# VH-VL binders against q9zuu9r114to356: the designs that were tried, part 5

Target 1, 243 residues: q9zuu9r114to356
Amino acid sequence: IAWKDLTVTMKGKRKYSDKVVKSSNGYAFPGTMTVIMGPAKSGKSTLLRALAGRLPPSAKMYGEVFVNGSKSHMPYGSYGFVERETQLIGSLTVREFLYYSALLQLPGFLFQKRSVVEDAIQAMSLSDYANKLIGGHCYMKGLRSGERRRVSIARELVMRPHILFIDEPLYHLDSVSALLMMVTLKKLASMGCTLVFTIYQSSTEVFGLFDRICLLSNGNTLFFGETLACLQHFSNAGFPCPI

## First folded at step 4 (VH-VL)

Design s1 (framework fv_tiragolumab)
Fold by ESMFold2-Fast, scan of step 4:
Structure s1 (fold): chain C 243 residues (1-243), chain A 127 residues (1-127), chain B 113 residues (1-113)
Amino acid sequence: as target 1 above (243 residues)
Amino acid sequence: EVQLQQSGPGLVKPSQTLSLTCAISGDSVSSNSAAWNWIRQSPSRGLEWLGKTYYRSKWYNDYAVSVKGRITINPDTSKNQFSLQLNSVTPEDTAVFYCARDLFYDFWEGYYSFDYWGQGTLVTVSS
Amino acid sequence: DIVMTQSPDSLAVSLGERATINCKSSQSVLYSSNNKNYLAWYQQKPGQPPNLLIYWASTRESGVPDRFSGSGSGTDFTLTISSLQAEDVAVYYCQQYYSSPFTFGPGTKVEIK
């Protein structure tokens, strides 16, 4: 996937369109992790949704998005999108939840639905949790935030998308859970998934796992390129890379 | 390379149980990237898939509706093989039986079909 | 169940000429999420098991000669042998692996004219 001169506007308070993303350029390669990073109101979630074709009706998008060299806004085949906050069914086990998701979403793989569920469980490092209740009720013990986040991603993997967009995969995770999540996503990318996700800030350890970074501030792209090039770029300018 | 070797009797009497074994070399029967199938071939029905067994955290079996209720496909991890049992056979079950692997290519590309086959076993159901 | 049909039942082709075999499925075997057609082609010679030639409708299995090609999408598929060789005399089967039970076509016999 690649984009050129991508601008997104939202309706403003005075009936004028506010430019939320301003002339963004970038790309994500198959099997890699591309991160859109920036503070609150930087436009990172809006850019992510624009790339995934999931902007609200009040938004307008200008510029070009290319998939495999072809201009496209909704490419043939499925893109996966994981919201920052997802609803899970606490009375089901992880396996049951994913299996019911597969029953509802997959068209004809009746005998393969269980296999696809097991593959999603393994891909998200959920094997030890597969038979546990998801939980979340006051007297029901269940999964912790890190495991719940991985279940929400596993649900989307059941459709086997080639590109997976994730809005804040580290949201509400402690540092240990965040590192585990990133290692899991790195493994997922190595299995052929193109990952594009948003992040507010990163530790040095987590930053080193990214293949490419798009840094946003007030809708403007401060940098786009490989992780090591980001460090070199800001070092040459006399400033540290904003991680 | 992967090789499948079949063994079992070529003659079974009506109402008895047909039993065949497929020995695997070059792969593990518990490999999470493979499934292990039985397929039969007869002049009247052509190629007919019967079922499969596979490991994905636990063992699973899938069976064709046409033989459901009288078929069992079981793995044996200690011998690296899997077997077919077909109960209450009739002359209409006379066929060449093949074991075959279907392979999970990767998570995103999913499955592709039967890349390795056993040599085949002609089983005649006759009294 | 998905029903597979093939045409013709048999064909005779001169050495070096093109052979074309058609396969139809009773319902689509295209999975929209990954844009893959769950269709395979097999070659079977007398006394041998079927040998996988093509999967995903158009992807050639390792070791299969370039003269074999697959095309089509959804419900209509074609196997083409661009220049028939003596060793290509066999029965060819299409197979769907989209839905259980896996089902095969009745076969097309290819002979030398």
Scores: ipSAE 0.000, ipTM 0.504, lowest interface PAE 10.4, mean pLDDT 81

Design s10 (framework fv_tiragolumab)
Fold by ESMFold2-Fast, scan of step 4:
Structure s10 (fold): chain C 243 residues (1-243), chain A 127 residues (1-127), chain B 113 residues (1-113)
Amino acid sequence: as target 1 above (243 residues)
Amino acid sequence: EVQLQQSGPGLVKPSQTLSLTCAISGDSVSSNSAAWNWIRQSPSRGLEWLGATYYRSKWYNDYAVSVKGRITINPDTSKNQFSLQLNSVTPEDTAVFYCARDLFYDFWSGYYSFDYWGQGTLVTVSS
Amino acid sequence: DIVMTQSPDSLAVSLGERATINCKSSQSVLYSSNNKNYLAWYQQKPGQPPNLLIYWASTRESGVPDRFSGSGSGTDFTLTISSLQAEDVAVYYCQQYYSSPFTFGPGTKVEIK
């Protein structure tokens, strides 16, 4: 996937449009993790949604997005998108929830539906939790936020997307859970998936796991490139990387 | 290199149980990247898939509706093999039986058909 | 069940000439999310098990000569042998692995004219 001069405008006061993302250029490769990073209101979620073809009808997108060398005005394909906040069914076990999701989303795959569910469980390191209730009530035994987040990602994996967009995979996770999530995503990418996700901020340890970074501030790209190049860029300017 | 080797009797009387075994070398019967299948071939029905066993955190079985209720496919992890039992056989069950591997290609593509087959066992159902 | 049909039942082709075999599925075997057709082709010689030639409708299995090619999408598929050799005399089967139960075509016998 690659994009050129990508600009996104949103409805503003008196019907004028605000530029939320301003002339973004970038790319992401199979087998790698590309991270869109920035503070609240930097445009990172809007850029992610623009790449995934999930902008609201009121938004306008300018520029080009290419998937496997083909220009696309509405980039649809084998894409998965994981929202920051996902509703799960607390009365189901992890395996039941994923199987139910597979039955609703996969057409004509009876033999493979069990296999894709088990493969998603394994890919997201959920084997120890497969028979546990998802939960979500204070007095019910259930999954912690880290496991719930991995279940939401596993739900998208049953569709076997080649490109997976995740909005804030570390949202509301403690530092240990965040590191384990990133290691899991790194493993998933190494299996051939193109991962593109947003992060508000990260630790030094987590930052080191990224392949490429798109650093946004107020809709503007401060940097796009390899993780090591980002550190060198800000070091050469006499400032620390603003991560 | 994967090899499947079949064994079992070639003659079964009507109403009895047909029993065959497929021994695996070069792969594990509990491999989570494979499924282990039984297929039969007869002049009247052609090639007919009967069912599979596979390991994904736990053992699963899938059976064709035409034989469901009469068929059992079981793995044996200690001997690295899997077996077929078909109950209440009739002359219409006379066929060459094959075991076969269905390999998991990659996470995104899923499985891709039968890449290794056993040598085949002719089973005749006759009194 | 997805029903597979093949045409012709048999064909005679001279050595070095092209052989074309058609396969049709009663339902689409194309999975839109990965854009792959869950369709395979097998070669079977007398006394032997079927041998996998092509998977994903057009991908040759390792060791299969490049004179074998598969094409098609959705419900209509073709196996082509560009220059028939003596060792290619066999029965050819198409198979769908899109949904259970896996189903095979009735076969096409290829023989030398």
Scores: ipSAE 0.087, ipTM 0.607, lowest interface PAE 5.6, mean pLDDT 82

Design s13 (framework fv_tiragolumab)
Fold by ESMFold2-Fast, scan of step 4:
Order: C-alpha cells, then structure tokens, then sequence
Structure s13 (fold): chain C 243 residues (1-243), chain A 127 residues (1-127), chain B 113 residues (1-113)
C-alpha cells in the first residue's frame, strides 16, 4: 500500500471544515510493521481509516491510494480493520467466538473454517486460552485486557487479510501485555502480513520493533521513514526522536 | 531429501478393507508446515484426491465426499508415517494409490499443491 | 465440487515447437483477498507419480525448466511448453486447490509428431 498527497477533511459544527490530515505521503511494505504515531488529535486514527477505506460519509478525502501496484480510490479485498475498542461475546469461549465469526464471514468452500480458526489462535498466541470463556460480565472473570485485545485481532485474522489495520493495539494494556502484543504482531508481519497501526506513545524497547514510522502532529507529517532513519533524523537535528 | 515410501498389499477382496502405509523420511508427519494426502488414479476416473491429515494445534482429517465415510487416514508420529484404510471396497476402487505432501505456503495463502509423491501402489480389488 | 476440464485430450507436436494445453474450472479459483489463483500443473510419465510443475497458476516449481510457463486467471488457464523436448512426452494435469475436495483435470497427453 502507498499514498500520495492524502488530505482528509471533517465537517464540524457551524458548517466549517477542518483539515484533519494534511498532505500525507507514505507507504507500507508487504510483511512489515508501519506505525502511525502521534499525540491525541494528531490525525493518526483518521489517516488509518482513510487508508483502510473506513472514513465516515461526512469525511472527504483527497489524494491517491495505491494497492498492489494499482491505483485505487476505494481499496477492495480482504483488508482487516480492528477498532480501538471491540465488543466481544463473554458467554463464548475464544475458539467458539472465532469459529462463529468465521461462519459469518468466510466462504464455506474456501479453507476449512475450523483449521483457519486454529491458525488464528496460534498466530495471536492464544493457544492456552482457546477453551476459556471470554467473560467480563456479571462479575465473571474471564480474559484479561491483553488476551481480549488479541482475540479481537484474531477475529479479523480469520479472513486471512494481507493488510491489517489496527487502531491502538496497545490501548489499555500494561507494559508486559504491550510488549507481548508487539512481539506477536512482529511475528505476524514476518509471516507475510502487512501491518499498519496507530500508537499514542511507546517505550524504547517497543519502538525498536517498528519497521517504519509516520510521525504526526496536528495533521502534519513530521517524519516518515524507517525507524533507524527517524532516530538519525532527529539526532542530526540536535534532538532525540520524540517517542 | 524428502522421500515417501509406500507399502501394503496389492490385492484386496471385495467388501474387505484396503490398508496402505506411507513412511516419511526427511520431514516429520507432525510438521506444522506440511499436510499428508492420499490420492488414487485409475484409467476410468483419472486422478482423485481422497483426503488429508495434518497437525497444527491438534490433528485434522479431511476426506472427499466420494468415499462416503469409508475412509480413515491416520498419522503415527512414533513411526513417522501415515496410513489409509478404505472399508467395503469394490472392483471400482481398483487404482494406483499415491501418498503425497502439500506444503503450507504462509498463513494468508494456506497450503499449495503436492510437491512430493510416493512411488505408487497398484491395488486390485477382485475375488 | 469444482469440475476441471482440459483441452485437447491429446496433442502431437514436433520437437522444438510450442505446445499449449488449456484448463477450465467450473467456478473461479481466484481468491480475491490475496489475488492468487489456486491452480497447479503436473507432469506424469509412464510408471511414475505426477511431478509438480507450476503452482499459483504461474509460479514455476524449483528445478522446472523455464520452457514451462503457466498463465490465466479465474476459470481459464494455460500451460505452455515453448520448445518441446523429447523428455517432455508425458500426460499433463491441472489441479485446483481452492476448495475441498481438490480436483484434477482429465489430463492432456503430449506426444512427439
């Protein structure tokens, strides 16, 4: 995936339009982790949704998006999108939830649905939790936030998307759970998935796992490039990379 | 490097059970990057896939509807082999039987086609 | 089941000439999400098992000579042998692995003229 001069406007109250993303240029290479990073209201979630073709009808997008070397204004295909907050069914086990999700979305004659579910469980490091109730209601203890987040990603993985967009994969995770999540996503990318996700902030250890960074502030791109190049860019300017 | 070696009787009487074994060398029957298949070939029907077994987090077995519950494919991890049992055979089951491996390409693409085959076993079903 | 058909049933080609084999599937074997055609080609010589030539419709298997090429998408596929050699006398089969049960074409016999 690649984009050029991508601008997104949102209509506010009083009939004025704000440019939320301003002339963004970038690309995500197959099998790599590209991270859109920035503070609240930097436009990172809007950029992610624009790339995934999931902008609300009230938004307007300008510029071009290219997928698989071809020009596309609305990407079609198996692109997964994981919301920052996902509704799960607490009365089901992890395996049951993923299997029923597969029944609704995956063609019955393409891939065996049960084995696809097991592949998703393994890919997201959920094997030890597969038969546990998701829980989280009526004082019922179930999965912790880290496992719940991985289940929400596994649900999209069942469709075997080549590009997976994730809005804030570390949202509400503690440091240990966040590191496990990043290691899991790094492994997923190495297996051929193109990952594009947003992060508010990261530790230095987590930062080192990224392949490319798009650093946003107030809709403007401060930097886009390889993680090492980002560190060199700010060091050469006399400042450390803001992470 | 990878070799599949078949063994089993070449003659089976009608209504009996056809049993064949495929011994694997150069790979593991429980490898999570491979699946293990049985395919038969006859002049009248051509090449016909019968089923497969493979290991991910557990063993999976998938069979062609054409063999209608008469078939079982079993892995044996201790001997690094897998077997075929076809029950209630008829003369129409006369064929050359092959074992074959298909490989896991990647998570998103799944498995692709048969890269290694056994030598083949002619099984004649007659009285 | 996906039904595979091949044409012609048999083909006689002079040494060094082009051989073209066609394969049709009763439904598309293109997976739109990854843009891959789940179609393979095999070569079988008398007394031997089939040997994989092409997978994903156009990707040549390691060790297969470059005179073999696959093309096509969706339901219509072609195997081309650009300059037939004596060792290429065989029966050629297409196979779909898009949907279970996996199914093979009836084969095309290639002979020297």
Amino acid sequence: as target 1 above (243 residues)
Amino acid sequence: EVQLQQSGPGLVKPSQTLSLTCAISGDSVSSNSAAWNWIRQSPSRGLEWLGKTYYRSKWYNYYAVSVKGRITINPDTSKNQFSLQLNSVTPEDTAVFYCARDLFYDFWSGYYSFDYWGQGTLVTVSS
Amino acid sequence: DIVMTQSPDSLAVSLGERATINCKSSQSVLYSSNNKNYLAWYQQKPGQPPNLLIYWASTRESGVPDRFSGSGSGTDFTLTISSLQAEDVAVYYCQQYYSSPFTFGPGTKVEIK
Scores: ipSAE 0.011, ipTM 0.555, lowest interface PAE 9.2, mean pLDDT 82

Design s14 (framework fv_tiragolumab)
Fold by ESMFold2-Fast, scan of step 4:
Structure s14 (fold): chain C 243 residues (1-243), chain A 127 residues (1-127), chain B 113 residues (1-113)
Amino acid sequence: as target 1 above (243 residues)
Amino acid sequence: EVQLQQSGPGLVKPSQTLSLTCAISGDSVSSNSAAWNWIRQSPSRGLEWLGYTYYRSKWYNTYAVSVKGRITINPDTSKNQFSLQLNSVTPEDTAVFYCARDLFYDFWSGYYSFDYWGQGTLVTVSS
Amino acid sequence: DIVMTQSPDSLAVSLGERATINCKSSQSVLYSSNNKNYLAWYQQKPGQPPNLLIYWASTRESGVPDRFSGSGSGTDFTLTISSLQAEDVAVYYCQQYYSSPFTFGPGTKVEIK
């Protein structure tokens, strides 16, 4: 995936539009983790949705997005998108939830659905939790927030998308759970998935796992490139690279 | 690299069980990157896939509907091989039987078809 | 089940000339989400098992000469041998692996004219 001069405007209260993302340029390669980082209201979720083709009807997009040589449109279903907060079914086990997701989303005979579910469970490091109730409803005991987040990502992996867009994968996670999540995503990328996700802030340990970073502030791109180049870029400008 | 070596009897009487074995070299039968298949070839039906076995967190089997209920494909991790048992054979089951590996390509694409085959075993079902 | 058909049943081509084999599936074997066609081509010589030539409709297996190429999408596929060599005399089969049961075409016999 690549984008050039990508600008997104949102309809305001008056008869005008506010620019939320301003002339963004970037790219993400197969097998890599590309992170869109920035504070609240920096435009990172809007940029992620623009790349995934999931902008609301009130939004207008200018510029170009290229996916596998396609200039205008990302084919529907060629990617997965994980919301910052995902509603899960607490009365189901992890395996049951993923299997029912496969029944709803996969074509009847494309793959053996049980096999695809087991692949998703292993890819997200959920093997020990596969037969455990998801929980979280009616005071049922179940998964912790970190495991629940991995289940939400596993649900999208069942479709075996080329590109996986994740909005704030570390949302509401403690430091230990956040690191485990990032290590799991790094392993998923190494298996050939193209990962593009948003993060508000990261620790030094987590930052080191990224292949590329797009740093946003108030809709403006402050930097795009490899994580090591980010350190060099800000060092040369007399500022430290944000961690 | 990978070699699949078949063994088993070439003559089976109608109503009996056909049993064949495929020994694997250069790969593990429990590899998470492979599925192990049986395919037969006859003049009347051409090439016909029968089923597979593979290991992820546990063993999984899938069989073609044409033989489902009569067929079992079993892995043997200690001998690094897998076998085919086909029950209640009829003359219509006369064929050359092949074992074959189906290799996992990558996570988003799945498997990409049969890259290594056994030498083949002609099985004749006659009285 | 997905039914595979091939044309022609047999083909005679002079050495160094182009051989073209067609394969048709009864339903699409293109998975829109990954834009891959779940179709493979095999070569089989007498007394030997089939040998994988091409997978994903157009990707050559390692060790397969570049004179072999696959093309097509959805339901219609072609195997092309750009310059037929004596060693290419064989029966060629297409196979779908989009859905179980995996199914093969009836084969196309290629011989030298």
Scores: ipSAE 0.012, ipTM 0.547, lowest interface PAE 8.7, mean pLDDT 82

Design s15 (framework fv_tiragolumab)
Fold by ESMFold2-Fast, scan of step 4:
Structure s15 (fold): chain C 243 residues (1-243), chain A 127 residues (1-127), chain B 113 residues (1-113)
Amino acid sequence: as target 1 above (243 residues)
Amino acid sequence: EVQLQQSGPGLVKPSQTLSLTCAISGDSVSSNSAAWNWIRQSPSRGLEWLGKTYYRSDWYNDYAVSVKGRITINPDTSKNQFSLQLNSVTPEDTAVFYCARDLFYDFWSGYYSFDYWGQGTLVTVSS
Amino acid sequence: DIVMTQSPDSLAVSLGERATINCKSSQSVLYSSNNKNYLAWYQQKPGQPPNLLIYWASTRESGVPDRFSGSGSGTDFTLTISSLQAEDVAVYYCQQYYSSPFTFGPGTKVEIK
């Protein structure tokens, strides 16, 4: 995937249109993790949604998005998107929830549905949680935030998307859960998936796992490129890389 | 390298159970990168896939609708083989039976194509 | 069930000449998310099991001579033998593995003219 001069405007209060993302340029390669990083209201979620074709009706997009995936051209929109917060069905087990997702989403005949569910459970490190209730109601014991987040991603993996967009995979996770999540995503990328996701900020350990970063501030791109190049760029300029 | 060797009787009477075994060498029946299939071939039906068994964390089976309810495909991990049981056979079940492997390509693509086949067993259903 | 058809039923080709076999599926076997066609070609000689030639519609199996090639997408597929040799006399089958039950074409018999 690649984008050029991508600008997104949003209708604000009083119907004025503000530029939320300003002339963004970038790309993501198959088998790699590309992160869009920045503080709240930097435009990172809007950029992610623009790339995924999921902008609200009030938004307008200018510029170009090219889908040139891993080994062959992928039809635009043939990808997965994981919301920042996903509503799960607390009365179902992880395996049941993913199986119902497979029943609703997969062509009934493409793959043996139970085996693709097991593949998704394994890919997201959910084997120990497969028979646990998802939960989520205040009195219902179930999965913790880290496991619920991995279930949300596993749901999209059932469709075997070539490109996976994730809005804030580390949202509301403690540092240990966040590191485990990132290691899991790095493994998933190594299996051939193109990952593009947003992060508010990261630890040095987590930062080192990224292949490329797009640093946003108030809609403007401060840097786009490889993680090591970012560190060298800001060091040479006399400033630390904002991580 | 991988070899599939079939064994079983070549003659079965109508209404009885047809039983065949496929012994595997060069791979494991519980390999998570392979699935193990039975296919038959007859002049009237051509090549017809019957079903498969495979291991992914637990054992799974998938059967063709045409034989579902009469067919069982079971692995035997101790002998590194898998078997076919087809109940209530009729003369229409007369065919050359093959066992075959299809292989897991990758997570994104799933399984592909029958890359190794057994030698074939002609099973005649007659009285 | 996906129904597979092949044409022609039989084909006589002179040594060194091109042989072309067509295969049609009743439904698309292209999975849009990975852009792969779940279509394979097999060669079967008398008294032998089928032998895999091509998978993913156009990927040649290891050990298969480069005169064999597959093409097509969606519902229409072609197997081409660019320069027919005596050892290529056989029945050729297409097969979809897009959905269960997996189904085969009725076969095309290739003979020397």
Scores: ipSAE 0.080, ipTM 0.634, lowest interface PAE 6.1, mean pLDDT 83

Design s16 (framework fv_tiragolumab)
Fold by ESMFold2-Fast, scan of step 4:
Structure s16 (fold): chain C 243 residues (1-243), chain A 127 residues (1-127), chain B 113 residues (1-113)
Amino acid sequence: as target 1 above (243 residues)
Amino acid sequence: EVQLQQSGPGLVKPSQTLSLTCAISGDSVSSNSAAWNWIRQSPSRGLEWLGKTYYRDEWYNDYAVSVKGRITINPDTSKNQFSLQLNSVTPEDTAVFYCARDLFYDFWSGYYSFDYWGQGTLVTVSS
Amino acid sequence: DIVMTQSPDSLAVSLGERATINCKSSQSVLYSSNNKNYLAWYQQKPGQPPNLLIYWASTRESGVPDRFSGSGSGTDFTLTISSLQAEDVAVYYCQQYYSSPFTFGPGTKVEIK
């Protein structure tokens, strides 16, 4: 995927629209992790949603998004989107939840949908948890936050996306769970999935896992490029890279 | 032509570490489309996959649960080879060990099969 | 783990006869998204490593004679040698690469009557 001069405005009145994302340019390569990083209200989630075709009706988008060399079309069946907060069904096991998600989303016969669910379980390192209850009710213990977050990502994988957009994959995770999540996503990318996701901030270890970084502040792109190039860009300007 | 050439001792004492090396020619150990595996064969277990190492944007390892915790598979890019270390061996680890390549196709197709194998090394674990 | 089984354990076939080997997986190895079966067949001769014959259940590896063919889908697979030759005396293994750990069948020994 690539985008050029992408601008997003919010609010319904044409005359008084606020620019939330300003002339963004970038690309993400197959099999890599591209991160959109910046503080709250920098435009991270808006840019991610614009690339995924999930802007609200009140938003307007200008510029171009290209997938495989062509302008993007809606719907596009080769991408998925994972919300920051995902509603899970605590009374179901991981396998049951993913299977019901596949029943609702995929055409075709029952026996074929099971193989897609098993793929998603393996891709997200959920094999040891497949028969465990998701939980989360006050009277039911279940999966921890890290496992729950991997289940939410696995749900989107049942649609077989080649591009996966994730809004804040580390949201509300402790440092150990966050590192395990990033290692899991890096393995998923190494299998050929194109990952584009938002991060508020990262540790040095997590930062080193990213292939490309788009740094945003108040809708403006401060930098877009490879992780090492980010460090060199800000060093040349006389500033440290704002991680 | 891809060739895999194995080397290492054929006799290891119980509780010691089994160490084998597989030298690669005709391909790079850091090839983005390949993974490098160790497989053993014994009368009691048949053919058993032990694990693999592969390079994409960095090095990864996958290990079979049966040996996880005592196995290490490491690449050596300068010598274009990869190695197996299996700790705390017992007589039950006696087997013919093979290195093998499998190819990565894409995310949804995955890896497809073991197209090239080393010659095999019989490793006997006895005192 | 996916468990692989093969039948028969051994098979005696006269030169020029058809040999048929069956393989079953404990779970489906058919991936509905690309409609491919993640199953391979190997030939192993005494003192040699296994040699890849067939991948994706029915695709012949380069250099493999056309008398070898694979068929089947899901959990049930067959390797067929249409006209057995002397050099085909070997043990044949099926293998799934659908799920880690990769697992092999116990083998079927093909010998001449």
Scores: ipSAE 0.000, ipTM 0.426, lowest interface PAE 13.5, mean pLDDT 80

Design s2 (framework fv_tiragolumab)
Fold by ESMFold2-Fast, scan of step 4:
Formats: structure tokens, C-alpha cells, sequence
Structure s2 (fold): chain C 243 residues (1-243), chain A 127 residues (1-127), chain B 113 residues (1-113)
């Protein structure tokens, strides 16, 4: 996937269209992790949604998005999108939840449905939790935030998308859970998935796992390129890289 | 290098149970990237997949509808092998039986097909 | 169940000439999301088990000579041997692994003319 001169405007409080993302240029290579990073209200979630074709009706997009060198629409089911906050069914086990997701979303006898669910469980490092209740509502023992986040991503993996867009995969995770999540996502990318996700900020350890970074502030791109080039860019400017 | 070695009797009487074993070397029967299959070949039915066993977070079995209810495929982790039991056999079950591995390539592409096969065992069902 | 058919039943080809075998599935074996056809080709010589030649319709298995190629998508598939050699005399089977139960074609016997 690649984009050129991508601008997104949203209806503003003053009844003028505000540019939320301003002339963004970038690309994500197959099988790599591309991160859109920036503070709250930097436009990172809006850019992610623009790339995934999920902007609200009030938004207008200008510029071009290319998939496989073409301005073609992605086939249904060829990419997934994971919201920052996902509703899970607490009365089901992880395996049951993913299996019902497969029954509702996967057409016909495509693959062995049980096998697809087991593959998603393995891909997201959920084997130890597969038979546990998701929980997380009144009086029910539940999964911790890290496991819940991995379940939400596993749900999208059941459709085996080539591109996976994730809005804030580290949202509400402690540092240990965040590192495990990033290692898991790095493994997914190495298996052929193109990952594009947003992050508020990262530790040095987590930063080193990214292939490419797009740094946003107030809709403006401060940097786009490889992680090592980012460190050199800010070093040459006399400032440390804001990781 | 993966090798599959079959063993079991070549003659079974009608109504009895056919039992075969496939010993695995070069891979683990509990490998989460592999599944272990039984396939038979006869002049009347050609190549016919019978079923498989595989380990992910637990052991699973998938069986062809044509033999469901008569077939059991079981792993033996301690001996690194898996077996086939086919109950209530008839002369129509006479076939060359093969064990075979199918491989989970990766999550995005899933499985690709039978890359290693056992040597085959001719089982004749007659009185 | 997905039913597999092959044509021709048998094929006689001179050494060094091209051999073409066709395979049809009763349902599409293309998964549109990953653009992969879950179709494999096997070679079986007398007294031997089948040997995997091609998977995902067009990907050659390691160690398989480049004269073997697979093509097609959806329901119609072709195995081509660009220059038949003596060791290629065998029965060739297509197989779908899109859904359980896995099913095989009836086979095409390739022999020297």
C-alpha cells in the first residue's frame, strides 16, 4: 500500500472544514510493520481510517491511495481493521468467541473453520487462554487487558487479511504486555501480513521493532521513513527522536 | 529429512478391525505446524482421504463422512507415531493405505498439501 | 464434497514433447482474500506413494524439475510438462485442499508414444 498527497478534512466547530491530515505521503511494504505515531489529536487515527477506507460520512479525502500499484478497491475480506476499543462477549471462552466469529463471517466451507480458529489462537499467542472465559463484566472472572487486546486482533485474523490496520494496539497495556504485543505483531508481519497501526508513543525497545515510522503532529508529517533514518534525522537537527 | 514408516497386517477378515501404524522421524507428531493423515487407494474409489489428527492447543481429529463412525486416528506422542483403526471392514475396504503429512505453511496462506508420504500398506479384506 | 475431474484419462506423448493435463473442481478452490488456489498436483509411479509436485496451483515443491508447471484459477487447472522425459511416465492426480474432506481427481496416465 502507498499514499500520495493525502489530505483529510473534517467538518469543524466553526462550520469550516478543518484539515485533520495535511498532504501525507507514505507507503507500507508487504510483510512489514509501519507505524503512525503521534500525540492525541495529531491525526494518526484519521490517517489510518483514510488508508482503510473507513472515514465517517462527514470527512472528505483528497489525494491518492494505491494498493499493489493500482487505485483498486481491496476485495471484501482482504484487509482487517481493529478498533482501539472492541466489544467482546464475556460469557464465551476465547475459542468459542473466535469460532462464532468464523461461523458468522467466513463463507461456506472455506478451510476447516476449527483449524482457522486454532491458527488465529496460535498466531496471537493465546494457547494458554483458549479455554478461559473472556469475562470482564460484573462478577465474572475475565482476561486481562493484554489478552483481551490479542483476542480482538485474533477475531480479525480469522478472515486471513493481507493487510491489517490496528488502531492503538498498545492502548491500556502495561510495558510488559505492550512488548509481548509488539513481538507478536512482528511475528505476524514476518508470516506475510502487512501491518499498519497507530501508537501514541513507544519505549526504545518497542521502537526498534518497527520497520517504518510516520510521525504526525497537528496533521503534519514530521518524518516518514525507516526507524534508523528517524534517529539520524532528529540527531542531525540537534534534537533527540521523540520516541 | 522427514520419513514416515508404516506397519500393520496386510490381511483382515470381514467385520473385523483394520489397524495400521505410521512412525514419524524428522518431525514431531505433536508439531503445531503439521497434521497427520490417512489416505487409501483402490481401483474403485481412486485416492480417498480418510482423516487426520493434529495438535494445536489440544488434539483434533477430522474424518471423511464416508468412514465417520468406523474410523479412529490416534497420536502416540511417546513413540512419535500415529495409528489408524477402521472398524467393521468389508471387501470394499481393500486398498493400499498411506499415511501422509500436510503442513501448515503460515497463518496467511494456511496449509499446503501432502509433502511426505509413507511407503504404503496393501490391506486385503477377504475371508 | 468438492468433486474433482481430470482429462484426458490417458495421454501418450513423445519424449521431449509437451504434455498437458486438465483438472476441474465442482466448486471454486480460490480463496479471494489471499488469492491462493488450494489445488495440488501429485505424481505416482507404480509401487510408490504419490509425490507432491505443485501446491497452491502453481508453486513447485522443492526438488521438482522446472519442466513441471501448474496454472489456472477457480475451477479450471492445468499441469504442464514442457519436455517429457522417460522418468515422467506416471499417473498424475490433482487434489483440492480448500475444504474437508480433501478430494482427488481420478488420475491421468502419462505414457510414451
Amino acid sequence: as target 1 above (243 residues)
Amino acid sequence: EVQLQQSGPGLVKPSQTLSLTCAISGDSVSSNSAAWNWIRQSPSRGLEWLGKTYYRSKWYNDYAVSVKGRITINPDTSKNQFSLQLNSVTPEDTAVFYCARDLFYDFWYGYYSFDYWGQGTLVTVSS
Amino acid sequence: DIVMTQSPDSLAVSLGERATINCKSSQSVLYSSNNKNYLAWYQQKPGQPPNLLIYWASTRESGVPDRFSGSGSGTDFTLTISSLQAEDVAVYYCQQYYSSPFTFGPGTKVEIK
Scores: ipSAE 0.000, ipTM 0.521, lowest interface PAE 10.6, mean pLDDT 81

